# VH-VL binders against Small ribosomal subunit protein bS1c (rps1), part 8

Target 1, 263 residues: Small ribosomal subunit protein bS1c (rps1), of Porphyra purpurea (Red seaweed) (Ulva purpurea) (p51345)
Amino acid sequence: MTKNNESFTHRNFAAVLQKYKYDLNLGDIVAGTIFSFELNGVLVDIGTPVSAYLPIQEVSSNQELNNFNSLNINDTREFFLLDYNVESRQLILSIRRLEYIRAWKRIRQLLAEDSLLDVRIKGFNKGGMIVNLEGISGFVPNSHLNNFSKNTSSTNKFIKLKLLNVEEKSNNLILSHRRALIAQASSNLIVGNIIEGVINQITPYGLFIKAGNLKGLVHISEINVKQVERIPSQFKIGDTIKAVIIHVDKKQGRLSLSMKHLK
Short names: E, the ipSAE of ESMFold2; O, the ipSAE of OpenDDE; V2, 0.75 times the mean of E and O plus 0.25 times the DockQ between their complexes.

## First folded at step 1 (VH-VL)

Design ub1 (framework fv_umesolerbart)
Fold by ESMFold2-Fast, scan of step 1:
Formats: structure tokens, C-alpha cells, sequence
Structure ub1 (fold): chain C 263 residues (1-263), chain A 120 residues (1-120), chain B 107 residues (1-107)
């Protein structure tokens, strides 16, 4: 014999609330006062004759914090109205879900503000670095990692990153180390300023230059008149060069450089 | 064997003209920037002129600008320095020198030099 | 123009000793500095380029250091064939300029 064999619906919940004439819906944020501790949860008074229950698994998104240590009788706080238990006739509350909603609201705000973030390193895979921000998993692609070795000793350490893209539906964040490095050096990255760096890579379309923790490209069209002849023969990896900053791509964290008119 | 051999040095009167030549062998001459460097008797080295591998880019020391003309003939694997309005201060051994990797590594190969004496 | 100053003008050392030669630029030349050795009646020979890179075939006893305006050429365990005049040269900007030379002579 199965208990709770009826599927819960919004209509069934509305019918319960209508009987008691309360203006509450699933998904609402409600204020409640803790009045009793049970073995696997706490009883909360939300101002209705129907009792509300906070299961221990709904106390925090962090499993180690799923305990009653932060909760006291007569404490009043905000809860997310998660569900209705037909058998016990109790409203089910969540702090975990409320924290999740607030974390995503903060992430959207941080993305809009283009903020520098301290993010925890969780590990590495073939494609890049796995991180965690506000309890939400994130990823830094290898193409957006500058001057960073894939070393397990870096696990659980913090790194400064910037958000590149977010998708709440898939619970996914894409972040960039390159963009963070550009932001941190922005006072010295002015179009027209001269930068000194080392040739890191030679390609048919130009030279990739490493200047400290930054990467720049001298496109073949931007090489000095003296140096435009036969690029593959005139430069070596490890050569030091001077170049003028002609463009700063803050979105991708890249510098465009020119060697024209320097010599 | 990579070699540069200068020729054309002579005794010439002030106000006269002289043409120096530098013959290259053992490497692809057309791939390298070339320079002239001079040294007065008992004195240090002084850079004179530069020419790119194609001949399109040329630089001169201020002391010779307007009087000396650097040129090259890639088919003949030769570098030239045409000197006019010569002065006593132009008396020196003239070396041709090869720029490694278009000036990234300075002068890797030098000729033995040719002596130019400007005297009355 | 960038003025290159070498010191000392003459350095007297014995075989087996260490020689240290200095070169100073009037403004920064980054690492675009070369060192040349010249013996009487001979053309100069490139020893070092890029301030610290030893040219092919140059013995390990020769080493270069420095960047910006202050540069050093070091000859460890000096040998008889090392007694010569040494010149530094900047190739960062036009006109290219040489130092006045340091004569390394036997004590």
C-alpha cells in the first residue's frame, strides 16, 4: 500500500489555501518563526493555521551545513515555499532553494557590472579549469587561461577571473583568466603606449607576444617597414620586441600591437 | 663557407669620390640586411649605413648623410657604398657586415675591411 | 643618438683571472646589445647578442648580462688569445652606435 499516491498540483495547493483564505503560492518567499525542533527538521510558524516544516536537507546548499547549529527557537527569517505534503498537511520550506535563487541574482548582477571575482579552483580536465562560484560550477576554457599550469596543487586555491557567459537553466558559468589579467593591468594598457615583450609564437598571419602575464598579437600588416620582409626568416621565438598598443579587446582579454613607425 | 670580401679602398683627395664593393658568398645574400661600419686608424668602430634585403629601406649616420649612397645587387650578391665629397675625417678601414635575422641579432659576419685614405 | 660608454678604457689582467667589462647606454636599449672582440689587424668578431646570448662557436668562458642601460661582459679564466679590444653596440634605434672600446691587456 502506497501513501501519497496522488500527484501534487498547483490547483490542489490553491484549493487548500483557499479553504483557509490565505494569499500564498508555491515559489513565494515567506517570513517565518521557528518554534520547534524535530529529529529531521524544524517546525516554522508562517502565520497560518497550517504548520510549515523545514527539512534538514533544505537548510543549506553546503551538505556540511545541513544541521540545526545556525537555527534557534523564536528566530524569524525568510524561507522559500517549496512544496505541500498532503499526508502530513504541512507546507515544506527551503533555505537551500532561497540561497540558490539569490546566488543566481548576484551572478547576473556581477556579469552586468563586469566585476573581478575571486573564484575557487576545483580541478582540471582536457578542455580547461573547473571552478566554483557561489556554489555554482564554472569552467575556464584553455583558450582563456594565461600563464597558468594545470597543476593539482592549485586545487581549492582562489584565482581572479571575470565572467564571460552564464546560463542559469543548465547551471553553468564560463569564465576567463585573460579578461581578468587585462582588467588588472588596465591602468598601463592605453592605446598609443609602448609595451615590451617576448615572441612566444610565430604564425603566417603575425607574431604572438608575451608581455608579463598578457598576450598580444602583431598582425603581419602591423610590422615595421624595415621588418615586413619575410616574417618567418626575420624573427625567432624568444626575441624581445617593442610594440605600440593599437587595440585592447577587454571582452576576449587580448592586445593588438603594432611595430610600424617604431624604428 | 660564409664570407664577405670588401674592395675599392684607395688614396683619394678631399672632395673626391670612391666606390666600395662587398662580395658575398656561401649564403643567400638576398635574405639578409647589410651594413657598412668604419674604423679610423687607432680609433673605435663607427656605424655608417644600413640597407634592407630588398633595398627598399636605407639608413645613414648623420656624418655621411647626403654624401654616401648604399646600394645592393642581389643577382650579383654584392653590396656597394658610393662615397662623394670625401673629407679627411672619412679616412678609415670600411667593413661590410651582415645583420642576422634582419637586425634582431646584430652583426654576425664581417669582411676583412678595405682602407680608404683621404689626404692632400 | 644613443651614446654608449665603456669602462674601463684599459683593463690589465693575468691569464686565468676573471675580467669584467662595463657598457652604459645614455637611454634604455632594452636587450638590444651586442659585444664584439677585435684583435690588431683583424675584423671584429661577434661574441654576444641580445645582451646575454652567446654566439655560435664562442667559448663558455664568455658571458653577457644586463638590460636597459647597464651591461656587463664577463670573461672567466682568461686565456692568452682573449687579450684584445672589446666593443659594445646597441641596435635598438637608429643610428646604431658603438662604445669606445675596452682594451684587455696582459699584466
Amino acid sequence: as target 1 above (263 residues)
Amino acid sequence: EVQLVESGGDLVQPGGSLRLSCAASGFTFSDYYMNWVRQAPGKGLEWVSYISYSGDTIYYADSVKGRFTISRDNAKKSLYLQMTSLRAEDTAVYYCARDEYYGSDAFDIWGQGTLVTVSS
Amino acid sequence: EIVMTQSPATLSVSPGERATLSCRASQSVSSYLAWYQQKPGQAPRRLIYGASTRATGIPARFSGSGSGTEFTLTISSLQSEDFAIYYCQQYDDWPYTFGGGTKVEIK
Scores: ipSAE 0.000, ipTM 0.356, lowest interface PAE 23.7, mean pLDDT 79

Design ub2 (framework fv_umesolerbart)
Fold by ESMFold2-Fast, scan of step 1:
Structure ub2 (fold): chain C 263 residues (1-263), chain A 122 residues (1-122), chain B 107 residues (1-107)
Amino acid sequence: as target 1 above (263 residues)
Amino acid sequence: EVQLVESGGDLVQPGGSLRLSCAASGFTFSDYYMNWVRQAPGKGLEWVSYISYSGDTIYYADSVKGRFTISRDNAKKSLYLQMTSLRAEDTAVYYCARDLWEYSYGDYFDYWGQGTLVTVSS
Amino acid sequence: EIVMTQSPATLSVSPGERATLSCRASQSVSSYLAWYQQKPGQAPRRLIYGASTRATGIPARFSGSGSGTEFTLTISSLQSEDFAIYYCQQYDDWPYTFGGGTKVEIK
């Protein structure tokens, strides 16, 4: 029986609780009062005949905070019921896991509210920016980074980002700088307004335009085709063009532009 | 080819016990969260229970909490539902469902078994 | 728990016509919503997940839309094989909850 098999531990725990007529399950949030400090943890009274134990490594998700400085005798607080140790016959509690669950509940609320978030930069890899939001690891793909330099001088600095999606099972967040920039500029990004930008990339399906910190696409169908030529010979990377905003996708952080309405 | 095959459904008397099994094939069973979902005759779908890939996290619907126990055996590629103190309202087809975690959209039930019928009657 | 409400309970449509099914959540579920199709005597089949992403092998006539609390499943040019019961399901929070279903039947 390996310690990796919590399903077996859960069945043992249920049997113990049923014997004593308590309605507690692994994963429950329980109220407890700290009554004794031991070398590597604290004893907690959660109202059961068996004692509950909070190991020092379960005090915080931050290893620097895995100490007893924030805990006092007779303090009452909430704990996550993590495990039942058959050998010691103790219920194992966690503050770290409870913080994790609450952080994820907050993250889901922030996603639903479509909030602008101050997020800490941890570093960069080939695919994008590594960040941390309230103790949870996150990633900003390169496709959602606009004009951002990849260097260590940005590490530990904050950046305004928006959540793109969340992945609780992998303990990871996907965020977008592009969505945040559009949200911050949204009062000036009105359908029908004319913007000026520089051609950054030419593709068979259209032109990518840089307008300050924003990136937009002029689809080939939105280019003024006065001539029969499908690829305009006058367009070159670095050219300045004027275009009309025809759509602002706030969720994906995309600007759709048109040159057809320009005389 | 992903397959989930439930078994164990039977006619049982109220207060009785029954164990359901779900045999998985065509994928790495130990990489997936699993669920039990039931459907009473002529009624809609009702989620019953969830188990993580390692067995670390388990959740139950309030209607079955304390009476049903979900478990898995990754070596045997099998999911189980132990049912006790059965009631007439537990009569339903019980489905085993695979929980696919997807990069952009979270998790959802991507494959279902054919179901196994549990009838609780005197 | 999050309560899922589907409307109408029954929708009568002729082949070739458009069917529109509604699903409402009692609180925001963002885009964590799936649609399933169930034919008599069969297990449910996944159609849409993430509110609008069509599952592999599902015909283009099926489309999903919405976010937050209001969601819609649309079947354009309904085929004879599409007459079934459709369920929406939120997977944003525990317990997972399903709508009561919408039966799509021939007129």
Scores: ipSAE 0.000, ipTM 0.364, lowest interface PAE 18.6, mean pLDDT 79

Design ub3 (framework fv_umesolerbart)
Fold by ESMFold2-Fast, scan of step 1:
Structure ub3 (fold): chain C 263 residues (1-263), chain A 120 residues (1-120), chain B 107 residues (1-107)
Amino acid sequence: as target 1 above (263 residues)
Amino acid sequence: EVQLVESGGDLVQPGGSLRLSCAASGFTFSDYYMNWVRQAPGKGLEWVSYISYSGDTIYYADSVKGRFTISRDNAKKSLYLQMTSLRAEDTAVYYCARESYWDTAYFDYWGQGTLVTVSS
Amino acid sequence: EIVMTQSPATLSVSPGERATLSCRASQSVSSYLAWYQQKPGQAPRRLIYGASTRATGIPARFSGSGSGTEFTLTISSLQSEDFAIYYCQQYDDWPYTFGGGTKVEIK
């Protein structure tokens, strides 16, 4: 009966505030002054006759910071009005929820600006690289790492990334190293320019080429007809080739390359 | 008692470099976003740079992009601004300002500032 | 960038009078607006944040109002220590931007 409990909580909260002529609602951001530390939380004066309480688990979105070290008596700050606990007759406050709301607002701003971001590496798993941006956990899929080494001591080092996809409801933050590399590569990434690169992967549908810090694909249809027939015997990983840029996909961080019309 | 103390301001020739420092005390430095704000003599306030609590996110004003680098050392409780290719227009008092990420995004505490003069 | 415009540039008032300072944003900043006070030779001091929330230790004579693009700082019954320059600042988006300031001086 979650719905009934929610309705009861809102009704009871409204009745208490109405008695004292306060215009506060759950979800509001309220200013409060810390005046006492308890075993599992902090008492806050938000100017109401009803007690306000900040539980230790609501101190930070970072679990390592769920302690009282950052909080001092007589500090005044903003809190998210999370709930009203009928049994204890206390308003429940959250810093964690307020952090979360502001972090996602900033992430949406970064996405809108298509910004290059310095992001800290937190680790690696089978599917890719784990990072942290504004306290929100993010993920760079292996397909978007563009030859970044997993074998280096990279934890806690910075990497330039761009946002690829975001969805707050699923807490989904996906970033791309390839998009960042293309953004950094300057005016030399022009359709029609010739680049020189090294074959780093051979697949049935084409050749993956490493050109400096960039990754490109020569689709099998873009290899000279005679060379298509000899892919397994003519091309080896480590071979140097020249190719023409035929497309730059800035959103996916990919170069499409052609060996047609080249010797 | 929250305190921010800037240092490093000096007289520098155009094209020169200078490093500013801000020493924080009275709070858990690693929990807060930090900013540099400057003010030219007799002029208004101008935001210069932002750094997140972990150092993972950094922004610059267009006027200083490519020339200034903001950084922090949470173990030393210090904020830095490395300035290169200085111009006469960079002459200002530089303030270290704390941004309360947990509470608000406004600048709740400011240092007293350090004067940078770029002149021949 | 969001441009912040303050008016008037200079406001001449007598002690005990009400002072009203205006701040306009070139686009909506919701309630992500702060006011700072700066006295000669001193660092700026926080006054108001969230457009209307008074910072700790700030006297009740200071009040902020507004949302979106139009904001006001009001000082009721101005005291001698209130003669200073006041700046508004938006913190809704980067780059963070300040108004040009309003100097409150003795008439």
Scores: ipSAE 0.000, ipTM 0.387, lowest interface PAE 16.3, mean pLDDT 79

Design ub4 (framework fv_umesolerbart)
Fold by ESMFold2-Fast, scan of step 1:
Structure ub4 (fold): chain C 263 residues (1-263), chain A 122 residues (1-122), chain B 107 residues (1-107)
Amino acid sequence: as target 1 above (263 residues)
Amino acid sequence: EVQLVESGGDLVQPGGSLRLSCAASGFTFSDYYMNWVRQAPGKGLEWVSYISYSGDTIYYADSVKGRFTISRDNAKKSLYLQMTSLRAEDTAVYYCARDTYYYDSEGYFDYWGQGTLVTVSS
Amino acid sequence: EIVMTQSPATLSVSPGERATLSCRASQSVSSYLAWYQQKPGQAPRRLIYGASTRATGIPARFSGSGSGTEFTLTISSLQSEDFAIYYCQQYDDWPYTFGGGTKVEIK
């Protein structure tokens, strides 16, 4: 009397579950405890009289991790209910499918958050760079690879990227190095922006300013100072000031600031 | 030959709603990012909204965010802009513009429709 | 947002003369800059992309140059059909932004 879509396979599986009066369907996420190791998989107790089996090829989305090294007797974890094997009368579980489902959910969240991501480089083709994010293959078009050396020696290294498009149905991820560089620049200080800070040091050549853990210099020529007054008579350590960023020295970690165009 | 034809522009009262459509032909619509760009009478161009080739990624200008909804129907080769809570400042010719092929992912527009006029007035 | 400023607002030139249009970005947009031409009552038409790459079918008299924050569009020998309004657009970051336009009119 269980609802099904009238396929032979679905009807048979539904009948087995109904016989045991369990609320389980293919595609469900179930909790289970590993209780036995077999040659090609493990037996899992999911609270049913029907046996549950995790094949070795379903242990991970990463083929190099398809082994028993991460699994122990009495380990309890979540599994995806993949299938029912009629011949062995076992429910087939998957960790691999569960990982892919969760990875795609995480990727959609990262896209919504417009996150800056550390992504592994897998290789290159004519159109761009092939990458891997959360076990899912992605692509960075050549037009989005600003100032990046395309060399096999870059394989397996990480690069900061942003997501452009996500398509679960076609298993496509499109990412951008260009957008990532812009995001990084935006989080750094930009020429023309106003910064607020406190005077940390007064020197013969100007004022050292601390703002947001950053240090800048307002050169004496960039201060609106009267001829008859000297810097120490107008400013003291701990004073708050506003200044415009006129130069950013990325290599030396120095900011050049100006008070000339600000009151 | 690539063609984009907008429709749906009309005279609407402030606070009203209107749906714009853009019919595409002459290319594989599902392979291209699409945009809406508007131009108020006697003024310059203003970008309104972007939608990816699948419809999965969408961006809006701050001036329309929360009021306008961009969508596409790849089977019908059509782009849409649902406008709500319309204001006098939304009065403009609305253009459908084709962005780049999905491998390129740039942001410049190679083909534009002729535009459809939306007038928001009492 | 990245603000695009075009100058002059209006440029008055005679046919056969050279016209130089300026576009300035409030922050670096590298070379991610496009130029469009718009004639009265018509939709815009793409001229240049990538700051200097001429679009297919665009006459050689149109050329673009610049990178970072300063860009120029040059029309070497103005024809009667070139009198129009020209817009620059950055596509380096969201939101996409256009300049205010430069109207090229006959002297």
Scores: ipSAE 0.000, ipTM 0.430, lowest interface PAE 12.9, mean pLDDT 81

Design ub5 (framework fv_umesolerbart)
Fold by ESMFold2-Fast, scan of step 1:
Structure ub5 (fold): chain C 263 residues (1-263), chain A 124 residues (1-124), chain B 107 residues (1-107)
Amino acid sequence: as target 1 above (263 residues)
Amino acid sequence: EVQLVESGGDLVQPGGSLRLSCAASGFTFSDYYMNWVRQAPGKGLEWVSYISYSGDTIYYADSVKGRFTISRDNAKKSLYLQMTSLRAEDTAVYYCAREIYDILTGYSEYFDYWGQGTLVTVSS
Amino acid sequence: EIVMTQSPATLSVSPGERATLSCRASQSVSSYLAWYQQKPGQAPRRLIYGASTRATGIPARFSGSGSGTEFTLTISSLQSEDFAIYYCQQYDDWPYTFGGGTKVEIK
């Protein structure tokens, strides 16, 4: 009975480095000097007796930039230590992964600053809009697009967005157009102000109102509705109504509205 | 380890009501779209309802619209389906399904994890 | 609503043979199509998404192809554990819809 060679693991790599008394682990950021170009990658000197190799597919997350045009012999730069190839006995480096790590650090900073962001539109799927922020793909759900229609002419254009959910370990980068619109209009979105809007949706618990590019809710308790009357019998989709702003939810990009006490 | 555990299935009379629950664990529940999918005994899969991660966007199959209500409690990591005016044709195993969107690749959504299902029987 | 039609309803094959399953959409769903496997008494299991991308952990003998309205799931060398019902699903628009299923059974 023969067992085939066990596939190389992080544990095995650590053991190899420990044998040679190097304090390097997969996932480390290492400085290296480019010394040779090969057909499918670049040889890098990272100060170890074991050669390091940067595959062409690890140069960039953008396939059109997976080339050697930005790299020069004798240039020293930082690389991510991605893997160890047992057959070739080479350490595998990545610029793509390093850019990914740095992008996520920048994204966390942008979230902390609660910034209005100019984000590039990449396309659309059935659930929403695909965007790119700092090289990381992001998603704007349809619920946060305020009826933004799919349009190929919008591809590669920038849109103002705010970060909604960000978590690197689950690869979550969710953004909101509604939140950005509210942030941009904040000076005019004051509790107590009257706005005009069009009824966009009628539900048992209230009316959804479209006011320009913003969406608000008039909860049933905030409507001048008699106990014996139903909301659908008193209102029609497309009707224009006036309502008072009673709450601004900046985190979800929502307005709470009231129709009570209007004259 | 991603897990979805449904509960609440029971035998109910036609015209009755029942509430199903789905308990999620092993992932950040508030970051995912959730769905209910049912399967009548010996029949195929039928999508029932969808809810966005925030609860702001909800869709229903025409067969259940006006009778079923989907909701979620992100703090409790739970998904719910309130069923009213139940009919014999609602008899099915009800599955809770997580809808994935791969933000890094931009690829669209599909049901990546399913619960084991809970049986609802509507019979007199 | 987008209607999904699977054919054949039942496919009888022997172990080691190639199985080809068809799924047709009543209108274009681009590549927003997934395939699921369901064994008796079990919940459905993800196989393919984006019409052709194999989900993590799914054996290489499973492959998906197609776009628009015509899609195919191929099992290149059927194993005993592959006898199951297979469903296609479009996720391009609501309501989400499934095909009627293809039962792959032993000849």
Scores: ipSAE 0.000, ipTM 0.371, lowest interface PAE 17.5, mean pLDDT 79

## First folded at step 2 (VH-VL)

Design db4f (from db4 with heavy chain Y103F; framework fv_dusigitumab; at its last look DockQ between E and O 0.08; V2 from the best seeds 0.00; counts 0 for: pae E 15.8 > 2, placed apart)
Fold by OpenDDE, look of step 2:
Structure db4f (fold): chain C 263 residues (1-263), chain A 123 residues (1-123), chain B 111 residues (1-111)
Amino acid sequence: as target 1 above (263 residues)
Amino acid sequence: QVQLVQSGAEVKKPGASVKVSCKASGYTFTDYDINWVRQATGQGLEWMGWMNPYSGDTGYAQKFQGRVTMTRNTSISTAYMELSSLRSEDTAVYYCARAPYYFGSETYAFDIWGQGTTVTVSS
Amino acid sequence: QSVLTQPPSVSAAPGQKVTISCSGSSSNIGDNYVSWYQQLPGTAPKLLIYDNNKRPSGIPDRFSGSKSGTSATLGITGLQTGDEADYYCGTWDDSLSAYWVFGGGTKLTVL
């Protein structure tokens, strides 16, 4: 993406703007009306004697949301003032840059709100799930995917996620499925409440319980057994059990359960 | 009894390939990821990658990308790790280890390990 | 060299307490649960601690784990001669792509 750096071109732009007494600067958001289509872009009237030009490559960063075909003559909209072309004497506009700026602004707001998000699945890689939020590519690490099946059939579908980490400078967006699942069930996840679920796995360190889409762990220390060694004989995968919620970690998406606290 | 049993020791020349097997028993093979970890003599543990026996999906450490292939045969509950273009530096004990992946709220940890397979690369 | 940093060695007399540190960053220990592994000489590693501080069945309560910020700690009380081994911390690193990372390992010597 183009940065607003001091350059010879920028100096020329400033001089031109001064000459015409326009209060425009590179990086400004300006309103303009599309009045002509060119081979590789569109001409935009932004109220200056010099025509503004929107290159086709600056039309959108997300082809699904905005493309060249969505533009019409006499459409009025906002543009980002990207640059000045000295040769053509045209101001260079960008929708892509504007969308990018606004997308990150929205993402920051969403992070602050810690809201549950509908996010489009774009695919999978060896490290996790690739998603799209507000036109920005995001990533869900395997460690945060719960038992979500990495199936290509899930591509272009939506999934509920929560933000985990946002780094605009590195264009890094990390999300969590685990956190989302906990958030979705939060109204029912009260410490001390009894939940019913099915044993999904039996491990040396505890029982994994599935209650709907929610997963929890009954640690071996929280199982009411006289002998830990008898756990495999006492419990089977597929068994339905009741357990008390003893801890809910919303930040990490962890649910701790106990069978000892059952009254 | 839950266990992972690995194939025997291998001696290979530089440039060759080695394929190590890991047979699972005592549990549902497709319910746990299989991870591969190696350890050179006198050195620490080095994670190589994971393989999901159900889907066949894999994730490799960057260091081994292009040289390692992790596969499985579900009918015999066996995982395989093939390492190509072997170098002297690949001389190590190779371990398979299972990890639960079904647990959205669960920790990924290696709770069962194979006995290890010694791979020696020498000219 | 390892993403997670451990002291190369620790030592103590029988009956004493030892601690082994594991230092990382926000993308690994900071955001993920830490597990610890014990490796006796000539054997495969064994899961000792998971989820920062939980013990699998068969692991005595002499072993404990904790995490604070981007660091984890393994504690061993009532040190026994049989505890002489290498200890490794491990966790996911979510930077760019999810990779598992181990510490460099700590050799525990019982004096």
Scores: ipSAE 0.015, ipTM 0.482, lowest interface PAE 8.3, mean pLDDT 85
Fold by ESMFold2, look of step 2:
Formats: structure tokens, C-alpha cells, sequence
Structure db4f (fold): chain C 263 residues (1-263), chain A 123 residues (1-123), chain B 111 residues (1-111)
């Protein structure tokens, strides 16, 4: 009312939108500048005539009230366009939703890279370990803890894990310490090196070997050209053997082994 | 070809123990958990616990804590479930089932089941 | 009593469609993958659906699964007399400690 421009040109919000092609869709990410604090939220300038509002509950999924102090007047940052409130005629913004989208983008990247992760232990239950990754709750089943001792002294410590499965719809992460240990055990393996292991299964077609967290197969063709007829007559389950690595599957922790190259 | 073959039917008296075996074939035994599930006549499935054949680690349902022991012998690809202090209500068919925890995006589900072992507890 | 609730029975004619529900909570169906099992009379259970909606090799596409919130649904189309069986949902529950739970089972009768 004090500005002449407001009186003559832009008193009708709907007419401004029609006249200028504002290409805003719910779900967009926009830049905005914080210009005012209110009791339950923050007013944000996103470069349009439409008022934009960030409610306090949309600042963070955790301790939303306490994160209010992380915002400053004249800060410019990105916001998610969450909704439009018809009664107040305001765009409703969210940092919480933006953080969620970015966390899931990072999680999908970590899964695709098969990354070895340092993840903070949140707690335990009888079935496994509860963790937090990128603000998303995760679970390590007991079957994937590989005899890791569950106790309260481990809370907030970090553990090496790998993502097994992610499901955004159910907000679910399944992780594995066992696979992380396999990756660590296999990271320095070199084809041509000798490894020791214990025979844990004898078949007509080969010897299955356990070397710590790694599994190996000595195919029958890799044992001896002179005496390849029958494996059980030469080897016993529980025997320690040496073999040469001829192939490494680092993702599965599986080795192809040869006793023919052993010297 | 992938299969779990269980030991034969057992008849036991109250207070005795039973040990059911479950032999795996056609796959790498240590790559999958073995779970034990029982079913009384005309009733639903009751989960008893899991056992990781690679590590030997176990997790038992609270109802069976102190009475059940799940073990394995990896050299013969065989899992075992022992239930002690048998009662008449332990009369049921006992199944072993495998669950993947290792390969890719597959979830924990019981994809292969043994044929079942009938345990009858009577005097 | 039952952590996962299924209807005790459902019926439909051959060629028809049926759905079987499985209701749980945030500590089980809400945050965990759901699997479904078929048990024909006198046989061991067989996996039909895993990871909420995936079929193992050999399971026809007339079996489907879905999950919404804390509820899961098994769908069966083109019903055959051979589908007459008990059906169970299953998942992890981690409310006190993670443990596996099955639904109470649903008896499907093909009329």
C-alpha cells in the first residue's frame, strides 16, 4: 500500500501468475533466501510473488525444534517445494524432504559402488544391530554380524559394513558386517600368491577350502595330472593345504585355486 | 537339484531329546542360513530359530530358549536341531529351510524347504 | 496373540481372482520385506513371493504380491483347483529383538 507499484500493477496474485510463466511444480528444488522468522516457521523469498513458508517441522526429521538455530536471516540455500496451502495462499517448503531425497541418492550410489562403509552403531536387539546411515535407519541381521559381540559399550562406535539391500518405499536398509570383512580379507589378494586353507568339503569334482572368511575351490583338473582319478583317496576333510590363487571374486569372497602351480 | 533332506520320523517319550538332521545338496552350504520351523497337526507355521552355517552363530525364538540347540557339520553339509525336555505339545512336523543373506539384492526368505520330520512325543 | 493377521479362509471359483491380506505393524511389515508361502495338503511350504513382489523361478505370474504401509497382499488370478492350499505371509519383526514371524495362515478353497 505504501509502494505505488503494488497499487497499480500487482494487487492480484492470480493475475501475476497468469501474466508471467512461472514454471513451478510441486516436487521442484528451488533456491531461496530466508528473510523473516515467525514463531512456528520461516519466511523465504524464492524469487516469485508467491509467499513461501518453511514450517519448523520441515527443518529436520530429527530434533526439528533444535535445528531451528541453524537458519539465519539472509541465508540462501535450496528448498523442496512440498505443497501449496490454498487457505494461506503460500508455497510450503521443506528442508527435511530435501535431505531425504539427497540421502537416498547417496545411498543408491553407495550400493552401486559396493562401498565399504563406516557406520555408527545406534543399538542392538536380539535379532541384530541397529545403525543409521545418511539419517536412514538400517539393520544388520545377526547372520551378518559374524560373531560380533553385542553389548552397550559398542553404541556410537563405528563398524565396517556393506549395503546388502535398499528399499526406498519401505525406508529400509539391510547391511552386512560379514561382507565387509570378506572385502577387507580379499582386498590385497594377488593372483599367483599362495594361500593356506582347510578342506571343508570333498566332491568328485574338487576340493572346497575355507581360508578365514574366504572360500576356495580346487577343481579336480587343478590337483595333479598324474593322479587325478580319485580325490577322496588322497585328501581328508580337515586337512590344511596350500594352493595358488588363479582367480579372485572379491564381491563374493570366492577363490579359484590350483595345486598344480604350487612349488 | 538344490534340496534339503531331513532325517526320518522320531517317536520320543516326555523328557527325552530329539536331534533332527538336515542335509543340503546342490548349493554351497555355508552361503545360506538354515532356519527351523515346526507345525503341529492342523496348525500354522512356528519359527524356532536360524543358524548361520559359515560362523555357527544362532538366533532362537524366545519360546525355545534354553531347550533348543542348532548346530552344523560343514564337512558333510548338514544342519542339526536338537530339542530337549520334550513335552506332548512338541509333537509336530519339523522343517529346515534355507534363507539367502549373501548374494545380491535377494531378501531373507525361505526359498528351499526340507520334506519335514515328524516328531511324536507320547508315553 | 498373532503378530501378522491373515483371514482364516477365502473362497473363489476356478478362473476367478482372490486376494489374501496380511496385516502387521511398523516393526514388521512396515520396515521389512514380506514373503509368501504356499503349503499344499501334506507337503512342505513353498516360496511364492519374496521381497514384497518378486517371484522365484518357476512361479507363474498369476501370483503377485504387494505391500502398502503395514499391510501386504497376495493376489492370485486364474484360480485352479490345484491352488487349494494354505497360504502364509512371513517377515522379520524387530519390536523387542529381531525374530521371524509367520501369519496365522489362510486356507484357500476353490469352489
Amino acid sequence: as target 1 above (263 residues)
Amino acid sequence: QVQLVQSGAEVKKPGASVKVSCKASGYTFTDYDINWVRQATGQGLEWMGWMNPYSGDTGYAQKFQGRVTMTRNTSISTAYMELSSLRSEDTAVYYCARAPYYFGSETYAFDIWGQGTTVTVSS
Amino acid sequence: QSVLTQPPSVSAAPGQKVTISCSGSSSNIGDNYVSWYQQLPGTAPKLLIYDNNKRPSGIPDRFSGSKSGTSATLGITGLQTGDEADYYCGTWDDSLSAYWVFGGGTKLTVL
Scores: ipSAE 0.000, ipTM 0.388, lowest interface PAE 15.8, mean pLDDT 80
ESMFold2 (binder alone), look of step 2: mean pLDDT 92; pTM 0.949

